# Ledger of designs, part 60: VH-VL binders against o27280

Target 1, 266 residues: o27280
Amino acid sequence: MDSMNVPEVLEIKRIVEESESVKTFIFSWDFRREVRPGQFVMVWDFRDEKPMSVSLIDPVRSEIGISIRRVGEFTDRVHGLSEGDLLGIRGPYGRGFELMGRDILLVGGGIGMAPLAALADEATARGMRVDALVAARTADELLFLDRLEAAGVNISTCTDDGSCGFKGFAHERLLTLEENHDMAAVCGPEPMMFQVMRILDERDVPAQLSLERYMKCAVGICGQCCLDDTGFRVCAEGPVFWSQELSRVREFGRYRRDPAGRRVPW

## First folded at step 3 (VH-VL)

Design n16 (framework fv_bamlanivimab)
Fold by ESMFold2-Fast, scan of step 3:
Structure n16 (fold): chain C 266 residues (1-266), chain A 122 residues (1-122), chain B 107 residues (1-107)
Amino acid sequence: as target 1 above (266 residues)
Amino acid sequence: QVQLVQSGAEVKKPGSSVKVSCKASGGTFSSYAISWVRQAPGQGLEWMGRIIPIFGTANYAQKFQGRVTITADKSTSTAYMELSSLRSEDTAVYYCARDTEFYGSGEYFDYWGQGTAVTVSS
Amino acid sequence: DIQMTQSPSSLSASVGDRVTITCRASQSISSYLSWYQQKPGKAPKLLIYAASSLQSGVPSRFSGSGSGTDFTLTITSLQPEDFATYYCQQSYSTPRTFGQGTKVEIK
């Protein structure tokens, strides 16, 4: 039957420490099961299962990577694992990013750089020009700068405290950047994504935004990822949406859903 | 530098409401959460709740759910905490604090307001 | 709720002493722990975040250590301005919770 619906028990081949709170877990992968940037997998530690973005797609080495930020009990347990340990992986799931045009902008906040790092690799391999705006609270929380640099990405940084690059937020930094792009891809905290989307809409830059976080609140139960106005399910029709799709969603930037499907204020 | 400046001391009667303000300056108000923490005389610190100003969305500790409302006015960079149905045990200093959780290295309160003394007496 | 317990509740020390304060969480909180200093009549001030990271502008005589359930704040060579109450705080889960405080008094 559909192999995507059954978790495979995979050995952790390598672990990369991206920061004190973020690790990338690397697994051997059979690329007959295609994976695209913006898709996610379900990670099972034999007690609980959570959705995680694919952050590395490397067909040359036959590897995928999954980047995980330590934010609670599940992720703390997974961070305690070592190379050679086992995790259950099923997927990939969801709609990935579409690449169009020649000049692309990536805007990532915190762990939201994870799916964008995979996208950057694909875009640069296709010969596209990639500009990345990487945002975090402090310099120590900026992610994937070395990978982006190695891929030939033009990097701008901003930190809330000014410890690296522009002092301020992603949308404030974006207002000081004058380059036009054929498309943008955005992933990070919803307030950041909402402000960035508005600026890109004013500039007539089509943007794709990743709503992976909705799935983390409602994981494993059908219908809980449904968006109020559009009826989109993030796990089925997302996590990547075009900005014009999101402009009609009452929940974007305002509400999330609990496991019972009730609207809960952010 | 970043400053959080709170409204002045208040004396209230039991059963009334109090609304304390917290004005942020010298930083970028919208990307941070603002938490409210109280301290009764001679006691420790108690977290009441927080708001993310860019959304206007607030979270509350269960103990205060139904009595506390936290709001923000982004145009004035001001957060508010309103506590209703006041009792004598609500006598405390109320602090606002900037909450840095947003990008995931853990939540901590890097800047604090000076505190607002609220006394509930007849 | 995660309960945070500090030890001792108070201690007496002299200028130049090494002071150690312990904080215990009722469950594992990884490294999601901060330390604050509070002087009488003043708001708390952040000293340490992420269990061991020194906040900008805080003197190097302050240090934090620990992970999981057991955490320590150390003050080497205590100064007159260090007589204060110290609080630990966990940020692993909601609600955020504080220890009961440790008062550092002059001998």
Scores: ipSAE 0.006, ipTM 0.434, lowest interface PAE 12.2, mean pLDDT 82

Design n17 (framework fv_bamlanivimab)
Fold by ESMFold2-Fast, scan of step 3:
Structure n17 (fold): chain C 266 residues (1-266), chain A 122 residues (1-122), chain B 107 residues (1-107)
Amino acid sequence: as target 1 above (266 residues)
Amino acid sequence: QVQLVQSGAEVKKPGSSVKVSCKASGGTFSSYAISWVRQAPGQGLEWMGRIIPIFGTANYAQKFQGRVTITADKSTSTAYMELSSLRSEDTAVYYCARSEDYYDSSGLFDYWGQGTAVTVSS
Amino acid sequence: DIQMTQSPSSLSASVGDRVTITCRASQSISSYLSWYQQKPGKAPKLLIYAASSLQSGVPSRFSGSGSGTDFTLTITSLQPEDFATYYCQQSYSTPRTFGQGTKVEIK
C-alpha cells in the first residue's frame, strides 16, 4: 500500500530490556496492515532511517515489537529514548517466513533470534512442534529464552565460550541433534547460516534464511543487489530466501560488504 | 591430540620461492581452518593469510596478495604456504596455526606448528 | 586494517606480582579478541579468547576483560613460567592483526 511508504509517527508504549545491548520497543499497531514474521520495518528517529526486523506480533493486544541492538550512532540514540517518546515507522516490507509441516527447527544467532521469536509465537499458536537452537558468543547475549520457554518451545543453547549449553558454534551443536524436521528457519551471522544451511540440505530439510543485506532490495533499491563471484547479478526480493536460492550465490557465507559496499572476506 | 608439524628450515637466495608445509594430525583435517603467521627476528606476529577448506578458498593480507599462495591437500592432511620473489625482509620464522572451527568465525588460533625458519641471503 | 596497540611494550616484575597488560583497537571489535603467550624460540600459545574466556589447560591466574576498543590481560600472582612476551589479536575482520607485544621480564 502507498501508505506503507510514508512513516507513521508512533509512541513508544513499552520498552523491554532483553540484554545490556538489546531492547525491544513496543508500539500500538493497526492490524489492517498485516505483519508476518520475517518482515521488517524502517525505523526513523527524525535524523536517520534503518531497517529493523519485527520481533513481536500481537494482534490480541494490537502491538508490534522491534528489537534493536546498540551498535552505532543511530541505535545509541534510539536506546536513549523512553516510553512516551516518538519514532517514525513505515512498512512492513519484505518476504516473511512460510510455515509448513508439523515440526520445525529455528536456528538463531545473536540478534537473529528477533525475527525467529516472532515466528516461534506463530508456529506454536498453530500447534506446531518447535525446536530452537539459540546461539550467541556468551550466555549474556542469548536472547528470548524466557519467551521461547513460555511458548512451549524445546530449547537448545550454545555459546562460543561455553558459558551456557554446548560449548561451540551453532552448526557444531546442530551436528549432534538427530531429529528430523519438516522445515527450518535460520537467522544470524552469514558464516553461521551458510554452515547450518549445508547441514540441513544434506538432511533434506528445506530451510529459509533471513539476510539483512537484502532488506534494501525488498524495498526496491536496486543499487544494493549483490553481484556473485562470476559477475552475475543477483536481484531477488528478500530478506527471507529458501536454501535452494542461496546455494548458488557464491558470496553467501564467503564475503560480506563493508559500509562502503566493498566486498570483504569473513 | 591435535598436532601441527612443519617442514624444516630453509636458506634461500633473493628472487627465489619457498614452500613450507604443515602436516596436521588428530581430528578431521577439513573441520578447521589454517592460517600462516610470520615473525621476523626480534619482531612481532604478522598474519599472512588463511585457507578455509569448507569453502575451498584462501584469503590473504593485501601486503602478500600476488606473492603468497596457501593450499591444502586433505588426502595427506597437509597445508602449504608458498612465498615467491623472496627478499631479505622475508627472513622470518613462519608458523601455521589452526582455527578451532572450519569457517574461522572466531579467528582464534588454538594450536600452532613449531615454526619454520626461512633465511633469505645472498 | 584494524591496528592493535599494546601497553606497555615491556615491564619488569617479580614472582608473586600482579601484572596488567592493555590492548587498544583502532575501531570497535566487540569481544573478538584473543591473548597469546610466546616464550623465546617457541610458537605462541592461546591463553584467552572472546576477550574473557580462558582456554582449557590455562591456569586461572590468567584473566581477560574488556569490549569494544579497550582490553586487558591480568596475571595474578606471577609465576616463574609466566616470563614471556604476550600478544593480543583481533578476529573481528580480515586481515587478522596482532598487537606489537608486551615483554614481561624478571625484575
Scores: ipSAE 0.000, ipTM 0.392, lowest interface PAE 15.4, mean pLDDT 82

Design n18 (framework fv_bamlanivimab)
Fold by OpenDDE, second read of step 4:
Structure n18 (fold): chain C 266 residues (1-266), chain A 121 residues (1-121), chain B 107 residues (1-107)
Amino acid sequence: as target 1 above (266 residues)
Amino acid sequence: QVQLVQSGAEVKKPGSSVKVSCKASGGTFSSYAISWVRQAPGQGLEWMGRIIPIFGTANYAQKFQGRVTITADKSTSTAYMELSSLRSEDTAVYYCARGYEDWGSDYFDYWGQGTAVTVSS
Amino acid sequence: DIQMTQSPSSLSASVGDRVTITCRASQSISSYLSWYQQKPGKAPKLLIYAASSLQSGVPSRFSGSGSGTDFTLTITSLQPEDFATYYCQQSYSTPRTFGQGTKVEIK
C-alpha cells in the first residue's frame, strides 16, 4: 500500500486571504515528497474530501499552499478553520504542467489561477519570461496579482465588467494580443479554456490545460472523472492535458458528468 | 491629455531620504504602470522600479533593493518614490513615467518633468 | 540583466541626412524595444515602441526595425529639431534597461 494514499494530518500553518471567496492554506511539507504545479491533493476535513490544486510550492520554506474557493458546504467548513487547525492531506496526484521554451503564457480564470501561480513561480525561477492573462468577473476576484507582480510576471488583466483591465472574456483579450509564446498553460472555467485553446491552436502555440472534474478516489480507480470517448481519467492522465489530447475529448468545453453520471452543460 | 506632474527639486544630505511624488491626470491611473527612471548628470537613463497601482506591489531593480520604496495612492492618482541612505552618486534627475501593464509592454509614453535631487554635504 | 548597446555613441550629421542608430541586446528581447528622444533639460520622448510602431504624433521620418537582438532607428531626413540624444530601451524583462544613448549633433 502506497503511503501517499493515506491522508496525513497537517496543521494549517498560515492562512492568506486572497479575496472575499478565496483563501490559501499553508502547510509544512516534506519535499522528499515531490509536488509539481498542476498537481492536486485531496483535502480531508474529517467529514468530506475534495481535490484541490496546489497554488504554492516553496522548497525554501518547506511549505505548500492550497487555494480554496468558497463554493459549498465543504469549502464553507474549511474556510471556517483557523491557523493551527488540522486538515487531512493526501497526494499529490495527477499530471502537472511541463515547462518548455523561453516565453510562457499563462491564461487563468478565477480560481484557475491557483495552479498557474505555482507554475509562474517555477517558470520565473527557471529564468523564463512569463506573461499572465488573469481573468475574473470583477476586479475583486482577480487572484494573485501582487504575488505575480512581485515575481516579475508580466500581467494583463481581464474582467467581465471592465472594472480592471480589458473588459470582456479572456479569449477576447487574447485575440487582441499579438505576442507569440513557446508554450501556454491554461486553467479556469472550461468554456474559457475551450476558446483559449482554439486561439492558441490557431497560433501554433503548444498549450496545456488543467481540467476540473468530479473526483472521488484520485487514483484512477473509481472512474468518476473519466472523460467521454477517450477514457481519460482526469485524476490519473490529468488534470493537465495537452491541447492535442483534449482535441480528442468530445465533452471538453461542452458538458461534464455530474456525480450521478448525467450530462450537465457548462 | 495625460500628464505626470512631479514634486519640486530636493537638496539632501548624505544618509538622508528623499521622497518624490508623481501625480497623474488626464487618464486612467490604476491600469497603468508607473516607473521611476533616474538620470545622473551627463549620464544615461536608469530604471529603478515600477508599480501598478491596482496591484499595489512594486518591482525594483536589484541595485536599489532595500533602499527604494515605490508606492501609489489610487485615490489621488499619485505615485511616490522614496530613496533612503542617499549618497552623492544618487544625485540625478528622477523621472516618473507611465507604462502599460499589458505583458510588459511598458514602454513609457508619458513622462513627468523630472525632479532634480542633489545629494551633497 | 539584459545589456543594451547602442552604436554609435555619437554622430555628426547635417539637415537632410539619413541617420541610422543601432541597438543590440545581450539576449533576444523579441520586439520589446522602444526608442526615445531626449533634448537637454527635458524628459525623454517616446518615438517608437514594439520595435517598429510609431508613437502617435511622431513624424513619419522616424522608423524602427529589428527583432531579437538587433534593432535600428532610422531618421530618413534629419530636421533641425532632431538634434538630440536617442535611447533604446528593452521591456522584455526586469529590470528594464536602456542603451547608453546616441547623441546626434549638428555637423
Scores: ipSAE 0.021, ipTM 0.621, lowest interface PAE 4.9, mean pLDDT 91
Fold by ESMFold2-Fast, scan of step 3:
Structure n18 (fold): chain C 266 residues (1-266), chain A 121 residues (1-121), chain B 107 residues (1-107)
Amino acid sequence: as target 1 above (266 residues)
Amino acid sequence: QVQLVQSGAEVKKPGSSVKVSCKASGGTFSSYAISWVRQAPGQGLEWMGRIIPIFGTANYAQKFQGRVTITADKSTSTAYMELSSLRSEDTAVYYCARGYEDWGSDYFDYWGQGTAVTVSS
Amino acid sequence: DIQMTQSPSSLSASVGDRVTITCRASQSISSYLSWYQQKPGKAPKLLIYAASSLQSGVPSRFSGSGSGTDFTLTITSLQPEDFATYYCQQSYSTPRTFGQGTKVEIK
């Protein structure tokens, strides 16, 4: 546990290009430090450190993967790296997803499919049936479709522009799909997750939601990841929360926080 | 109206390969699962594998893994099943069938007419 | 692989009879089960999906029931066109698997 707070310098073993803007970086991993789907690591490029969800957990090959979307200077630098280059990895951190029942639903938007891809691998390895609703703005931004299909996951797609699958938003697609599930896991933009959560609640499907925005906080240091009315801290208690916990949080789906801690509408 | 139209009957020698086509017309091609199901004379139905064209990968029954390749060409709305190292036991009618768009569910609402493949020396 | 077993393998019936065919899965498949009708020389035709949902255009005399491991197909008043072989099929996991078939023959 002590070693989790000290970055380990790891060699990039392999890089997978998931899309024009997303790459998965694969590292050898010692599974004496357990990693579970839904957990994140701090990635250090020797200048800045940023939280990233674990997207591949492969004990057979002794590998983990971390999927990174190119959105700023840190991620641009990391995307410029090659096989053989070094990164610092600290963690894992946070609460992982819990699997229950036999039939599960995954709902992912954009890069939110990254932690759900790792969960899909674990669920299929346990013999569970996995249905995945994969949502993106356009077809080019749908992630992990090949990996999910290869794992035996049952996939439905939706895109805002209709370039692949259902034309519309994830919650609109979900309303047309009435199959029963024992649980759901959801990760993506908060407005999408809020709408999906409401539908799942109406259907009495227990859901777990991953709040990736809060991973930007330092782990357990200042409590800045606290959700307003509940006092939950994402770094210590999340990023995965049950839907009944989030239903009491006034910020979820409505507000975010600026650097000064003020509420800002989505 | 959706129609699946398959290529014509084939007679093949043991050890050769066969490639059967299935052309979809009407409705959407890319997001629906296309499965291949065979039936030996007087026997039941046996699922071989499937492809959903937009996902870029196929799934196979273990019995056929390494001998079967299922592909799709979105531009021509055509799915293909290639079976190699043919044996007399591969003599069967081969069907393509479309699953539902939701969840890749293999509730086969449309079927091709079938392609008879006979393997004889 | 999930094994699907039908009973009986064959039955003889008369027009107007109630016919029941059962299908048993080797493990729970929830409601991910379809029933098909096949006539000699023809491709199969979907009758029932999701264990109990009647496919559009299929006569209401056909019905499906069950969940988990035990499923039934019922034909309430057998018609001449119903003499055929019937198959169940699971869509719960890969590979998809069919029952061995039940041949419904004229008495």
Scores: ipSAE 0.313, ipTM 0.695, lowest interface PAE 4.2, mean pLDDT 86

Design n19 (framework fv_bamlanivimab)
Fold by ESMFold2-Fast, scan of step 3:
Structure n19 (fold): chain C 266 residues (1-266), chain A 121 residues (1-121), chain B 107 residues (1-107)
Amino acid sequence: as target 1 above (266 residues)
Amino acid sequence: QVQLVQSGAEVKKPGSSVKVSCKASGGTFSSYAISWVRQAPGQGLEWMGRIIPIFGTANYAQKFQGRVTITADKSTSTAYMELSSLRSEDTAVYYCARELGDYSDYPFDYWGQGTAVTVSS
Amino acid sequence: DIQMTQSPSSLSASVGDRVTITCRASQSISSYLSWYQQKPGKAPKLLIYAASSLQSGVPSRFSGSGSGTDFTLTITSLQPEDFATYYCQQSYSTPRTFGQGTKVEIK
């Protein structure tokens, strides 16, 4: 449907300040255009267009939320907007998360908690037990803790500097968690996701991982969006992949590509 | 059932070193952090440091940094705590404790029986 | 480091009494708070974790409450085996820190 590929100009209904660097922009949404956790939309500020994860899906209030981290000129301009201002939204795009089993582990790092927050809402609505490991560099970068708590999610935190919860990395915290899950969903920095995936694979827990590369590969036909060994284009075949799919990709967690397609270590 | 069994009591001279062992049985050794906590006679509990055996890396409380070394041998499911440059104030019972990975908290769910270390002239 | 302060340092009680022990953290620790019981010559035993969750095998007369900076351990209808020293402990950050302890003595 061509209407899915044309930006719709929407009014910012509400803005939630998640942290000093992250805001959630809430829009009225017509749910004849289905949205699933793990999908993204293209956000257009009438100058540039960038992919952003959907972090809130609320059919009861007919709202979606899009969480945006301040990281460059585009996001700085969007963060300067107020309630009542307009943005173009196109989509949704990409493969969303699949829910299976009775319980799920969410492992999120930084802004990677955005798509996982939407997934937590759906999992709890389906009656699943949800455990979340929320990781960040510092306490003030932990996202959605109040929302997860309100949804009945069992929360563990870790920070690199020890300012909240376990002092250390997400994968170090995960090694101290003894409970098994029917599945896991993981989103965050690629090196974190690689270590987490390895542990979950050793425990025979099937995991879906959402690659933050879709935030870097906005064009869709760009060769830099391809994963090294498989030719996957994150925008077309992702952003959500099962761990078995990623285990065959030599570059996952080890290196990325610059604009010229050359390998750059993490 | 999980058990942590520690080595026997030690009497040491000032300036020497002591190495206490903690052998885990029942359950998965590598997936848990093992902490060391000491208690001087009539005093409270003091955390010294921990190790996550699968990574072989340890973290220490600032007070003990440079004097304490915590190691683990995954093949024998045994953690060790070595304290050097012993002083009389190091006289204490030393406990190993497993840090449970519960999604809501990180309590010490199982403790060793304790190892008495006496530093005397 | 997060400082944990308990009150009182000691108390005297009779069998059947309701006993409350408080623990205050120097900064917010959410619900990352555990309570331990220690009898003379023995290792500590976990009673409560996540501020209010009862450890398996611990009698239901023990309960915990609180969040943020202020926490309480309650023993309803004190039993002879409950005369011991009780410690709170935070696992919000490293180093892990304990309260100074509360000794519950027979009246």
Scores: ipSAE 0.000, ipTM 0.394, lowest interface PAE 16.5, mean pLDDT 82

Design n2 (framework fv_bamlanivimab)
Fold by ESMFold2-Fast, scan of step 3:
Structure n2 (fold): chain C 266 residues (1-266), chain A 123 residues (1-123), chain B 107 residues (1-107)
Amino acid sequence: as target 1 above (266 residues)
Amino acid sequence: QVQLVQSGAEVKKPGSSVKVSCKASGGTFSDYAISWVRQAPGQGLEWMGRIIPIFDTANYAQKFQGRVTITADKSTSTAYMELSSLRSEDTAVYYCARGGYYDILTGYKFDYWGQGTAVTVSS
Amino acid sequence: DIQMTQSPSSLSASVGDRVTITCRASQSISDYLSWYQQKPGKAPKLLIYAASSLQSGVPSRFSGSGSGTDFTLTITSLQPEDFATYYCQQSYSTPWTFGQGTKVEIK
């Protein structure tokens, strides 16, 4: 455990430009430290440290990848780096996704496709049927389509502006897709995830949701895991939660049970 | 590229209602909360409430609950704030702002703001 | 509700001065604090988020620090365009609350 809490300085082996705003940074990795889809690492640029989900896990090549969206000061600095430059990495941390059954639905929004791309690789390697709903604001923000296609994933897309695939939001597109999945994994903006969770609950599909806001809770830092709720204490291990765990959190989903036992909005 | 464009200034009588619009462009509407923040002349900023458009779920500051309604039309990427039972003390500039509630690194930063809508309540 | 108190309420400064504005939360808010600049007749502009992260496009003379209940915005070498009102805002818990503002005026 101690070795995971000391940053290891790693050389950026390769950078993949996923979009204008997203890059995947690939590092050689010693798989004596196991990494699973849904786990995160702390990325240190020698000034600041931020949690990032692992988006590529390749034990055959001895590589991991970390996909980072440019959203502010830290990520702007990291995006300025080149192959051969150094970053500090510690971890992995947190609870990874669990796979069960014969078929899985992945629902990813924007950068949320990053941990789901790693999960898709594992699910296909296990012989599961994988359907992915890839959502973004615009066509150029759809991520990992070529990688998912190469893995044999059945892909549906949607964009808010209609520039690729279905015009609309992930949950609206999900309503047009078939209902038969043994499980689902969901990652993206929380409002998207909760609408998706509602539909999956209606279909009796068990879902795991990755809440990146909870990454610091997995390493024991209180406060940063708290939702918008002055009385809430975070006790659960993140960032991946089953939908039943989230149903008890007032700010997530904001639903009640009706007399039939169904989840409905307040 | 991200832009929030609000409807024009309104002059209203006491007891009436006003409905202000906020149209989002540049692909920011679907995954973010839209908040309404007002500012009375010479005063500070006061949060009124927010909506999460894909949820159609709104919450309000206690002071405004019962008088304010925030809605969203996802087909036009437009949020609305309706304030009823207007009083002279409701004279203010009303702003919409995109909240980064679900952003992995930043929380609820208001990174984009509308230009503001002046609402004057006079007899 | 979390109350945000800024100090001072106003200050007079000259171009080239170092300006420090403080913000205190009535309870711990970790690093869920943003700073905004507002010029007369304009919407607020985000300067700092997560207590210390500089928003893209904001000059490096602006910096933020602090955690828990006590936060500081610093302008290291005040420029003519920096005369404005500054607001802190907590994003830890709804309702979102702002400080009362600090007006930075020409001396």
Scores: ipSAE 0.005, ipTM 0.399, lowest interface PAE 13.0, mean pLDDT 81

Design n20 (framework fv_bamlanivimab)
Fold by ESMFold2-Fast, scan of step 3:
Structure n20 (fold): chain C 266 residues (1-266), chain A 121 residues (1-121), chain B 107 residues (1-107)
Amino acid sequence: as target 1 above (266 residues)
Amino acid sequence: QVQLVQSGAEVKKPGSSVKVSCKASGGTFSSYAISWVRQAPGQGLEWMGRIIPIFGTANYAQKFQGRVTITADKSTSTAYMELSSLRSEDTAVYYCARDFEGSGYDAFDIWGQGTAVTVSS
Amino acid sequence: DIQMTQSPSSLSASVGDRVTITCRASQSISSYLSWYQQKPGKAPKLLIYAASSLQSGVPSRFSGSGSGTDFTLTITSLQPEDFATYYCQQSYSTPRTFGQGTKVEIK
């Protein structure tokens, strides 16, 4: 808290290659500065800063991990770094996931599995039963399957093209899975999360959804920090929201806003 | 609704420096990056560098490294581009532009009107 | 630096024509490509972002396509106000780089 707004320059201790496009960067961390699953940090490469979800929280080894998908200039530069190189880290920021009950369903799409992998670790450490539905467009984009399996998570997969597991979308696969969970946590593309939320609401399963697009709002680098028709402010309250909060927002899952505030369909 | 308004035209001597301003109105100034792009007479567009005002971090094209400084004053919502050791080849129209990141956009969606800088002896 | 090459550098067209401009990147830039229109004495105007997304307020006769290294801008049924210079630009890496421009002029 005392210095969370000042970046600490940390050495990359280890890099895990999760896929061709995703790497996890691991740093030594002083856990007197608490970090929770669902929170993010600002990663500074001494040129630009970007928000990244915390994907590994390991107090036993005194380590955190940050999983980064290569999608543009900043992430491409960071992917070019090696063990021993330096990055600046500020945070953590945002509200994390809350755990309740005895069993939890995780539904993750693509890089959205990153914060859910950290949550899976905490849930299993607390003795919860964890079921995970891991979704991606293709088999090559399924993330953290080995880590989830090692943690004792019950894994289901689906890919849009059928290259691994169920052929179809996450919500279609969810309809074939058991209905009894005390809670769920969901992270991935907003259209996927909207469909999943509707099914969970019909099953009376309370869900928390992580809106990765709102991480910039939480640190004040996004001027569009309100959801459409409700005036709901995500900059102070995100990136994690309960489904009851999002069900009151007409915008969620239907359209996003561009930099000028115009409505753009997903 | 964001608008970028630039300072007026400048005529400079070789070896001097010029500082062009870009004032933003509407929206939160710190919510986006500002890029500077120049265009010599009859030529194409050339990116010079950008700043993310909330962090104060700037990066520059190699060609301009050491001669260009991009800064921002959050209290006045104004970005600045200062180019030193001016040469006749620096004669151009200089534009500031909103460099928006998020949801896959990363485009120059709002542009200033441009500032003509003429370097002559 | 990523080099952006446009083809053609100029073309002559008549009102009502279909115009296609191509842009090639020296390495894969995924879909991080934008198209701009510039009229004499004016700042550039964003037409297309993310390779294929039409900017709000831009006429539907403009469209973009492509991914990786090869991209196209198409103008269906060219209008008098469309005679201008068009630029592609990559935002995949820093430095940002532009194509050399394509001038669309009246026959």
Scores: ipSAE 0.000, ipTM 0.403, lowest interface PAE 16.7, mean pLDDT 82

